# VH-VL binders against a2sq57: the designs that were tried, part 8

Target 1, 206 residues: a2sq57
Amino acid sequence: MARKKQSGGRKVEGWKAKNWYKVHAPEFLGKQFIGEIISSNPENVPGRVLTVSLGELIQDYSKQNVRASFKIMNVAGDAAYTQFNGHEMTKEFVRAMVKKRASRVDSTITVTPLGSTRELQVTITAFTINHARLSQVQELRAKMVKVVEDSAKEADFESFVSAMLKGELSKKMFAECKPIFPVRRIEIIKSESVSSAADRAAALIR

## First folded at step 6 (VH-VL; framework fv_pozelimab)

Design h9H
Fold by ESMFold2-Fast, scan of step 6:
Structure h9H (fold): chain C 206 residues (1-206), chain A 120 residues (1-120), chain B 107 residues (1-107)
Amino acid sequence: as target 1 above (206 residues)
Amino acid sequence: QVQLQESGPGLVKPSETLSLTCTVSGGSISSYYWTWIRQPPGKGLEWIGYIYYSGSTNYNPSLKSRATISVDTSKNQFSLKLSSVTAADTAVYYCARDSYGSEHYPLDYWGQGTLVTVSS
Amino acid sequence: AIQMTQSPSSLSASVGDRVTITCRASQGIRNDLGWYQQKPGKAPKLLIYAASSLQSGVPSRFAGRGSGTDFTLTISSLQPEDFATYYCLQDYDYPLTFGQGTKVEIK
């Protein structure tokens, strides 16, 4: 990490001072340093998205194949503060989960955690040990969706995201789906922050 | 090698419940789907339903209201009950294994079959 | 439910003949089709799985072909022990459904 000292007296026409901003993760993920960005215009800093290794962020090597994205919400001094924007497992990691003659069951749903004004679109993928028939695929999809939806009803945004990123939801889905059909792995491979119902309602008023 | 054997009454009165048991030997009942199939005399085969060793079931919609399949992993057995029987339920009843392996597919081992006649 | 239609319903053949039985699904079932042989008074026996894969222990004169909706079972040189009824089964989805059967009778 390098930081260059700034001259306080530079206010010349046509010159824009370039400043480094230290970007921090949200409080529930330890508010730790996740990177630096440079900008000559502070008003252009909010809205930017940074992607970092989840394994580095939570100090868990088993999560090195997961990337978490954070959107800058505000700036205070030389610090920029973020909110969780989503995650994804690397394409190579997901590809390695595929086995010949096995089935892949995918579902994308939108959940609203308890008391949250924010929504998450999550993509759930299950991999079976053997080829599953159509009705079994449909039953697995329905069960894994129900587990995630029920978890969202019982946890606030930060608790839900933490459970998702740490693999707690994957463990619960696996336990609930295994009696239906032999499953090898179930993961939430991607999540993405989406506009809340409140935000959509506000837009309709104006 | 896996063997399946059906057992149960060969004669059932109309409106009563048909009850059959399949005993699995030479292999574990775990990690497989187990199924019942029937064949009326001189006619074709009809799939009745399956049970996964954990107790999860699925039934042919034509029989769902009357059929119940159960499993007893401690005895290595699974059973079929079919309620409110009529003459149309007269058939040879087979139990079979639905294999998970790619070398073996749907119904790779069958019992010898047991004839159940529905008559007064 | 997926409907399986077999043809012919019966045929007469002599030892050494080439016999072909067809099976048609009412919708696409990929290669999720099996063929079963049933001799009088006995349980069905799996011959072919995944449309074309020969089950272990089954003579090589039995061959399956097809994908999607149209499938065939061929016996290249009929033997005395092959006089039986043959059934196709789709295992693409539940309920599993059989064809109505093809009886191969001695001429």
Scores: ipSAE 0.175, ipTM 0.630, lowest interface PAE 4.4, mean pLDDT 86

Design h9Y
Fold by ESMFold2-Fast, scan of step 6:
Structure h9Y (fold): chain C 206 residues (1-206), chain A 120 residues (1-120), chain B 107 residues (1-107)
Amino acid sequence: as target 1 above (206 residues)
Amino acid sequence: QVQLQESGPGLVKPSETLSLTCTVSGGSISSYYWTWIRQPPGKGLEWIGYIYYSGSTNYNPSLKSRATISVDTSKNQFSLKLSSVTAADTAVYYCARDSYGSEYYPLDYWGQGTLVTVSS
Amino acid sequence: AIQMTQSPSSLSASVGDRVTITCRASQGIRNDLGWYQQKPGKAPKLLIYAASSLQSGVPSRFAGRGSGTDFTLTISSLQPEDFATYYCLQDYDYPLTFGQGTKVEIK
């Protein structure tokens, strides 16, 4: 798997006609270098997925436990350019958020950002301070879903993803849920791109 | 030491609005759910509704069309209005704190109750 | 709404007796059940929360058991001051609902 991590080894002499490609994040996330891959020709580079720490990508150490995935779409010279493919908070980090006697409220939804043919499946989770009663759990879930759906209707793909990854959607969900029940934390813990018909068909038949 | 005290008219005419206020002393009204409960003479307890200090409310479906609960954090008070009353609304009305969301104790402090009689 | 049914509606017992009151929920409520004591002319008092947790200041002779739909309150050695009506309350969901009450009369 390609990484930003440096390698100390020399190039293998027998790999004639192999080139290293510098993989860059999408422009809306700073277009910064996220890793290197090797290939004998540019045609074999698109389609590969790289996973990097979001904390390093946006220079925010509070996001070090969030992993963002990018799919290479095209190559120009020795550079490869990517499209956002999804994110996930580490399972250890999410598990550490669970407190004894507190409630966890989960919801998985699919959103289509404004003007986009691409869809994102997102998983939202809220952690309360103490047990919430059933109607409060349902109201919290409905409010979280509405905030995320409304945001997707008002923002293009890049703006929606940026707001999600930078914690703006979490902040808005928290503000909207605070009057309902004491919440400790609300996060979008996972997202996954599901947006092409071909990709969806391939995923179903495996 | 948290204390709750109900106040309001003890007699209400049929078809009019019953109005009660609960005054909280010895503690802040913030971060808690505040509840009204009633008990007809010689009968059991019926939950009327709550208000969260933020102003969010929830009502027993049996009373939702007639009940309104409000909170005044500056006065440390919350109030109940019940419209279109009949003799069936004659009861002792209690206010109570529901600290469940903050400390896990359901209905942990109660006022002494106030009798409201609906009669012409 | 969740229906709470108590049994018996009343009972008579002597000081020192073991008394058991039952409460049934019409659906699963986990352990979101409380027990309240009401003496004549007074407001109810919380005895037990979360089905089995004793409220501070409540004598240890009071004990709650159960989960799901079936719950019991036991008074291990009845005292004169225990003459009262006892109510269960489900706080799993709104509207909060009480049982109809069990009146404990000391013989």
Scores: ipSAE 0.548, ipTM 0.799, lowest interface PAE 1.9, mean pLDDT 88

Design j4E
Fold by ESMFold2-Fast, scan of step 6:
Structure j4E (fold): chain C 206 residues (1-206), chain A 120 residues (1-120), chain B 107 residues (1-107)
Amino acid sequence: as target 1 above (206 residues)
Amino acid sequence: QVQLQESGPGLVKPSETLSLTCTVSGGSISSYYWTWIRQPPGKGLEWIGYIYYSGSTNYNPSLKSRATISVDTSKNQFSLKLSSVTAADTAVYYCARDSYGSEWYPLDYWGQGTLVTVSS
Amino acid sequence: AIQMTQSPSSLSASVGDRVTITCRASQGIENDLGWYQQKPGKAPKLLIYAASSLQSGVPSRFAGRGSGTDFTLTISSLQPEDFATYYCLQDYDYPLTFGQGTKVEIK
C-alpha cells in the first residue's frame, strides 16, 4: 500500500496536535515495522487496516506476490499493534497460473482456529495439469477443504495463519490431492478475517 | 508400444470370487489410470472401475459392493476381484489404460479381453 | 449416472457411402465424449477423443462433432474394413458410460 503524505512544510494541526504512530506486525510474524499512520485522537487509531507485501515482511522472495493485511488493535505510546486481518495473492499472479484446458478447482470456506473467537474465510484454488472429470473435481475440492478444516481444529489462530502464509497448508493439500489426480499447484489465494458469531449478534443489537 | 494382457481363470462357479490380473508392458504403470470394462456376450460395454497408480479407486455403483481393484507398481500389474458372482457376470473382461489426466486419451490402450464364464 | 443413447442400433451401407451415427447424453457433458470402433472378436479401439479430436493413426474419413448433449460420428467414405460396431463414451463423470452401440453392416 503506498502512503499519502499528510503534511507539507510547516505543521499546522489545528486545535488538537496530530501524532505519527509506528505500526508493528504481530509477534508471530516478527513484530516488524510495517508502516506509519497519523491521528490527532488515539481513540480513532484502533480499527484501521494496513496492507503490506508478505515477501518483504518475512524476507521470502517467493511471497512477493502476496499481500497481507493487518488491523490495529491497540496503541501504546507512539506504537500501534496489530492482528492479522487477511491476505491475498495478486490477481495477476493467480491469472498466470491458469492453463488452457486444465481444470481450476475453487472453494471458499470459513474456519475457526482452536481456541479463537475469530473466524477466517479462506479461498482455496487448485490447478490441475490437464482436464479433470466432475467427480475428481469434487473429490479434490473435498480433500482441500478437509485439510484446511482439520488444520484449523488443531492449531490456534496464529499457528494456523503462520502455516497458511508459509505454504505448509498448500504442501499438505498437494500431498492429499496427488494420489487422486495430477495436480500442478494448490494455493490458499485469499483469507479474510470475519466477525465472530458473538460480534455479529452484538452489532445487530446496536 | 504399450501392451496390456489379461490373465485369470476362464470359469468361475456361482457365489465364488472372480479374480483377474492385467499385466502392463512397454510403458510405466505410473502417472496413469487403469480400468476394467466388461462386455456380456452379444451386449454392450460396461465400465467397472478404475485405479490410479497411487491406489486411489472409483467403482461403478452397480458393482461397488462386490468389486475391488488393486495395483502393484513393482510388477507393473493391476487386478480385479469381483465377489459373489452369478450367471449375469459372464462376460469378456477387458483391462485398459485411461490417459486423460496425464495425456488426453480416455481408454486409449486395451487388452485383448478374456472370457469369464460363470457356471457350475 | 449419465445415460448415453445411440442411434441407429444398426445400419447397412455400401462402400463409398457417408455414414452418420448419433449419440445423445442425458445431461451436458461439455466435449468429454469419445468414439470407439469394435471389430468382431477384438477389443474396442479409440477413434475420437474430446468429441472431435482424431486419435493418431486413425483415418481422416472419421470425424466427430458436437458438444453438450448432441454428438455425431461421420465416416465420409465407408471402406470394407469399417465393418464394425461403434460406441460412444462419455468421460465427463464417473461412472463412465457407453452408448448401446451401432452396428455398421456393409451391403
Scores: ipSAE 0.578, ipTM 0.827, lowest interface PAE 1.7, mean pLDDT 88

Design j4H
Fold by ESMFold2-Fast, scan of step 6:
Structure j4H (fold): chain C 206 residues (1-206), chain A 120 residues (1-120), chain B 107 residues (1-107)
Amino acid sequence: as target 1 above (206 residues)
Amino acid sequence: QVQLQESGPGLVKPSETLSLTCTVSGGSISSYYWTWIRQPPGKGLEWIGYIYYSGSTNYNPSLKSRATISVDTSKNQFSLKLSSVTAADTAVYYCARDSYGSEWYPLDYWGQGTLVTVSS
Amino acid sequence: AIQMTQSPSSLSASVGDRVTITCRASQGIHNDLGWYQQKPGKAPKLLIYAASSLQSGVPSRFAGRGSGTDFTLTISSLQPEDFATYYCLQDYDYPLTFGQGTKVEIK
């Protein structure tokens, strides 16, 4: 959890003293306070991941079933600053989208937004009104993948993530798939930050 | 209540283009897949292709290089053009509605069929 | 392409008989199978969709069964108006493919 009720803290013992760090969302999502963590050493704070309700973060309660994850990158004083790490729709919410006699079309792809050194693995799922034939399932999958890939080629990391989280990519996929087969809903149900090719190459150098 | 009616020349010369139109009445062409099927005299049925009311098409691979299906939603019509015909293309040509996706019924309404003979 | 094989190619039966026609797909097609009746000189008519669902207006003596690769059409208590050729159609994937047909003649 990223947000916790304030308590009395922990016992302080010399060099083992614990400090509270206030964690903030990335600037492109408003730099809002998303929670606090405790650590005895500021060097152990970077690398930790916090998950918060997207609905709370962007003040849109239609997004309460979407969780966004943030990775702490640096600490300045008692504040910790994060980078977007991914998102996921709750399993319960996705399960509720499944209807009898409808088709589900899934695809997982990796995209590199324009000018970004970071890669994002996204999982797209589409739900049709009624059962679709195999070739239509394949055509819908190809179309939704193309929309997401094209969007990544035209937007930087922050703009791409913002469009994804706000449902703009889902609207574009729906419009492009509508001429192929009756579609009820298309969502990017999950995203996960992955090591870029540059990061993987750097990891191989010591 | 939905009715489909094929129209077009009953005789086409070898190497020319076979052109047929299907007129839909008693219902909207929108929201459905529209299909062409053919049947050589005394033989079985062969699916040619479909067009979704949006203009999206799919063709039998055996005919894809020669077949073109188009739709005119304002006239409630869709058409088939088959180029470079030979005697093997002699058949009764049917148009049909495929309500699959909207109403679950594959090929639920058919035209009466029109015989097209390829001969010089 | 998915190949559909029907058997028998033809049969003759008396009014009141139970008739069974078989259709086999070259691969699994779930229940994406329809049955069509074609009378001489006329267009085919949909009888059964989704392997076992009877189309509106079709007599209850027609019944479809099966899933995966093996399907049957049964006509209980055959009537004179049932003289026709029957075709199965897989609509699991494009191109859509029909069986070769089974001709039913009433003695």
Scores: ipSAE 0.497, ipTM 0.777, lowest interface PAE 2.1, mean pLDDT 88

Design j4S
Fold by ESMFold2-Fast, scan of step 6:
Structure j4S (fold): chain C 206 residues (1-206), chain A 120 residues (1-120), chain B 107 residues (1-107)
Amino acid sequence: as target 1 above (206 residues)
Amino acid sequence: QVQLQESGPGLVKPSETLSLTCTVSGGSISSYYWTWIRQPPGKGLEWIGYIYYSGSTNYNPSLKSRATISVDTSKNQFSLKLSSVTAADTAVYYCARDSYGSEWYPLDYWGQGTLVTVSS
Amino acid sequence: AIQMTQSPSSLSASVGDRVTITCRASQGISNDLGWYQQKPGKAPKLLIYAASSLQSGVPSRFAGRGSGTDFTLTISSLQPEDFATYYCLQDYDYPLTFGQGTKVEIK
């Protein structure tokens, strides 16, 4: 009477009316559970983005410094289903790749995988062993871009993303660039999904 | 210590091909850029081009149509061929290493140079 | 191509003098500039790289300064062995280009 047990008299503000949704990765990445979100209305769930460690998602701990993002597209019951939205290598990991008097070569391009209605903006970064001159930087950049563009022309969206995330594109870029100049590492350090010319224009400005 | 030595004919006839070889001693030709430079008598230095041990080349645009640089890693040598020569190609020709390491040392070792005279 | 303008074309100096040679690039080349010494009948020798870094074995009286487009080579106390022609070289981009040279002559 004077006192009730803990939680007996507690008022749960807003939580009682909300539901939990279990978010799953896309099928081509194993459809694994990647997190939970809470919402009072299932119509407010689509459009949200979750970011997870790629290393944990694909069970490859060499990818611990890569984060993959997924956008919820639909809800069925208490499950939410996503599509790949992008990835990013951590800023700390990228900074650790910079060496004294070495060069960094960056390029951002938009690719449309074979048969895809979706576009992907990717940022490629090469790290050289030694200082590169401007023409060498430009030639490396052109070669990296060509390798990625050619790969996109021959792979559907899921195959392209899979090859990118598993490092297959990085291996191919490295093999093509090493005869030009001593390279230490080439990575696609970032990608983000775009769906239209307007979205692509907005992404390019960023 | 790395040493470079040019060799080839000192006299070439107009319209013919100038051919020079650079022999590298005291170090491997691999992992470096190798360059040719020329200097007409009494004048300044002109960069001709480079070759990377992989076979990748780059040439001065003024000479690109006539110059070819090649590398023979088994002999530790690289060579210059310059076609259709004229009196304007008379110069001392130098080979040089374009080093890289922790620091990029541009043209850090040079051969002694070889005079090539273009005359009938 | 990046043009390198060197001045003066020649100068006369005495042993013990401070000598300054200038080099100007037609566009920004960061610190990708080297200085070379050439004695009569000999190949050029690298003195300074990256605009200000002294090559191993080169006397400390040689000093380079500058970045971007304007560069100088200074010999703080000229010695008899320093009478030579000096060249700057930009190694920012291909084709590599040299200045026209500065001949340092005995006064």
Scores: ipSAE 0.406, ipTM 0.732, lowest interface PAE 2.7, mean pLDDT 87

Design j4W
Fold by ESMFold2-Fast, scan of step 6:
Structure j4W (fold): chain C 206 residues (1-206), chain A 120 residues (1-120), chain B 107 residues (1-107)
Amino acid sequence: as target 1 above (206 residues)
Amino acid sequence: QVQLQESGPGLVKPSETLSLTCTVSGGSISSYYWTWIRQPPGKGLEWIGYIYYSGSTNYNPSLKSRATISVDTSKNQFSLKLSSVTAADTAVYYCARDSYGSEWYPLDYWGQGTLVTVSS
Amino acid sequence: AIQMTQSPSSLSASVGDRVTITCRASQGIWNDLGWYQQKPGKAPKLLIYAASSLQSGVPSRFAGRGSGTDFTLTISSLQPEDFATYYCLQDYDYPLTFGQGTKVEIK
C-alpha cells in the first residue's frame, strides 16, 4: 500500500504543534469567513489559495455557478486576510450556453485597474443568436475588449472586480454589442491575478 | 408576405448624388440587415453595403468613400445615397433583406430593382 | 476581398439534361455559400443557402454540394423554366462577393 498507518501517540504530538487560522474574504466582498487552515508556522500561511462559491459568499443564487479564489496575504493572531485572486464559471454552466448554429467569440486580455500595480487576466466570451460573419466576430471581439479596458481605466482594483463579479461589465458589453449583431449572452467567464511587470522583472534578476 | 420596393429618380446627372429608398411592407424592419446590390446592364452583381436596423453600417471598400446607407424605422424604409456619380454607376439597383443575423438565409427577399441611368 | 470564380461562363443544354456549375473561392469559406437564379428582367432568387440547404419552395432537382473552397450546383433533368443565369455568393465575410455568373441557354 502507498499509505502508512501511524500510531495514536505520534499523531497527537504532531497535531498539538499546529494552530488553526480563520480565513476572511476581502473587505469589498464583506470580509466574510470563508474557511479554516492549519499550520505550525504562521510564515507558511501566506500564499495559500482558497476557492469558494461566489453565490454563497454574496448570497446571490444566480452566481451559484461562479467560483471565486482568494490568496492569503497576511496573518494577524488567528485570522488570515486575503486578496481576490480570480474567478471561474463552472465548465457545465459555460457548456450549457452553447447553442446549435450560434457563434462563440472569445478573447483573453490583461488589464491594470486605475492606480493598481496588480494585473488581472480576464477571459470574455460572447454567444450570438445565429452564426456571425468573420468581420462581425472581429468587431464584437474588439467592442468587448474596449468596454473592459475602458472600465479598468476608470475604476480601482476593488471597484473593477466588484463590477465584474456583479455582472455590470457583462451588461455594458451586451448593450454596446447589441447594435452590431444579435447577441444572446456575454460573460467574463474567468479571471486570474497575474504578477505586475515590476514583479516579473524582479523575478528575472533573482 | 414581406415585400421590398425601390423608388427614386431613374436619371441622375454626372457629379450629382444618386438617392434611392427601399420601402419594406408585410414585416418589421427591426432585427434584420438591409442591403443594397447593383447590376450594370449585361454584367454581374455587386454588393454595395448593409445597414442593421440599429443604424450600424458596412460598405464595399470600392464604394465606401461615396456611399451612405440610412434607416428610418418609423417609416419602415432604408435609403442609399451615392455621391459624385459617373456613367460607371449606371445599373439596376436592388434592395434586399439579409436575414442571416436572425435566421440562416442570406439575401432571402429582394425588391424588383430600379434602373438608374447616369447621363446628362 | 474574397474572389468567387464560376465555371463555365455559359453553357447550352436541352430539357432533361443534367447541368453542373462550379464555384471556387479564393480562400476557405466553410459552407457559407449561396446559389441564386436570375431570369431576364427579374431580381435574383435564393435557391440554396449554407452550400447544400434547399430554400423552401425550390424544386428538389436543384442540389448544392461542397465546402471550403470548391462548390457545385447541379440541376438534374433541366426544365424549361430553368434557363436563366446562376450566381454563387460567399457570405463568410464582408464585402459579400458574387461569382461572375453562369448563363444556362437552350440548345
Scores: ipSAE 0.518, ipTM 0.796, lowest interface PAE 2.0, mean pLDDT 88

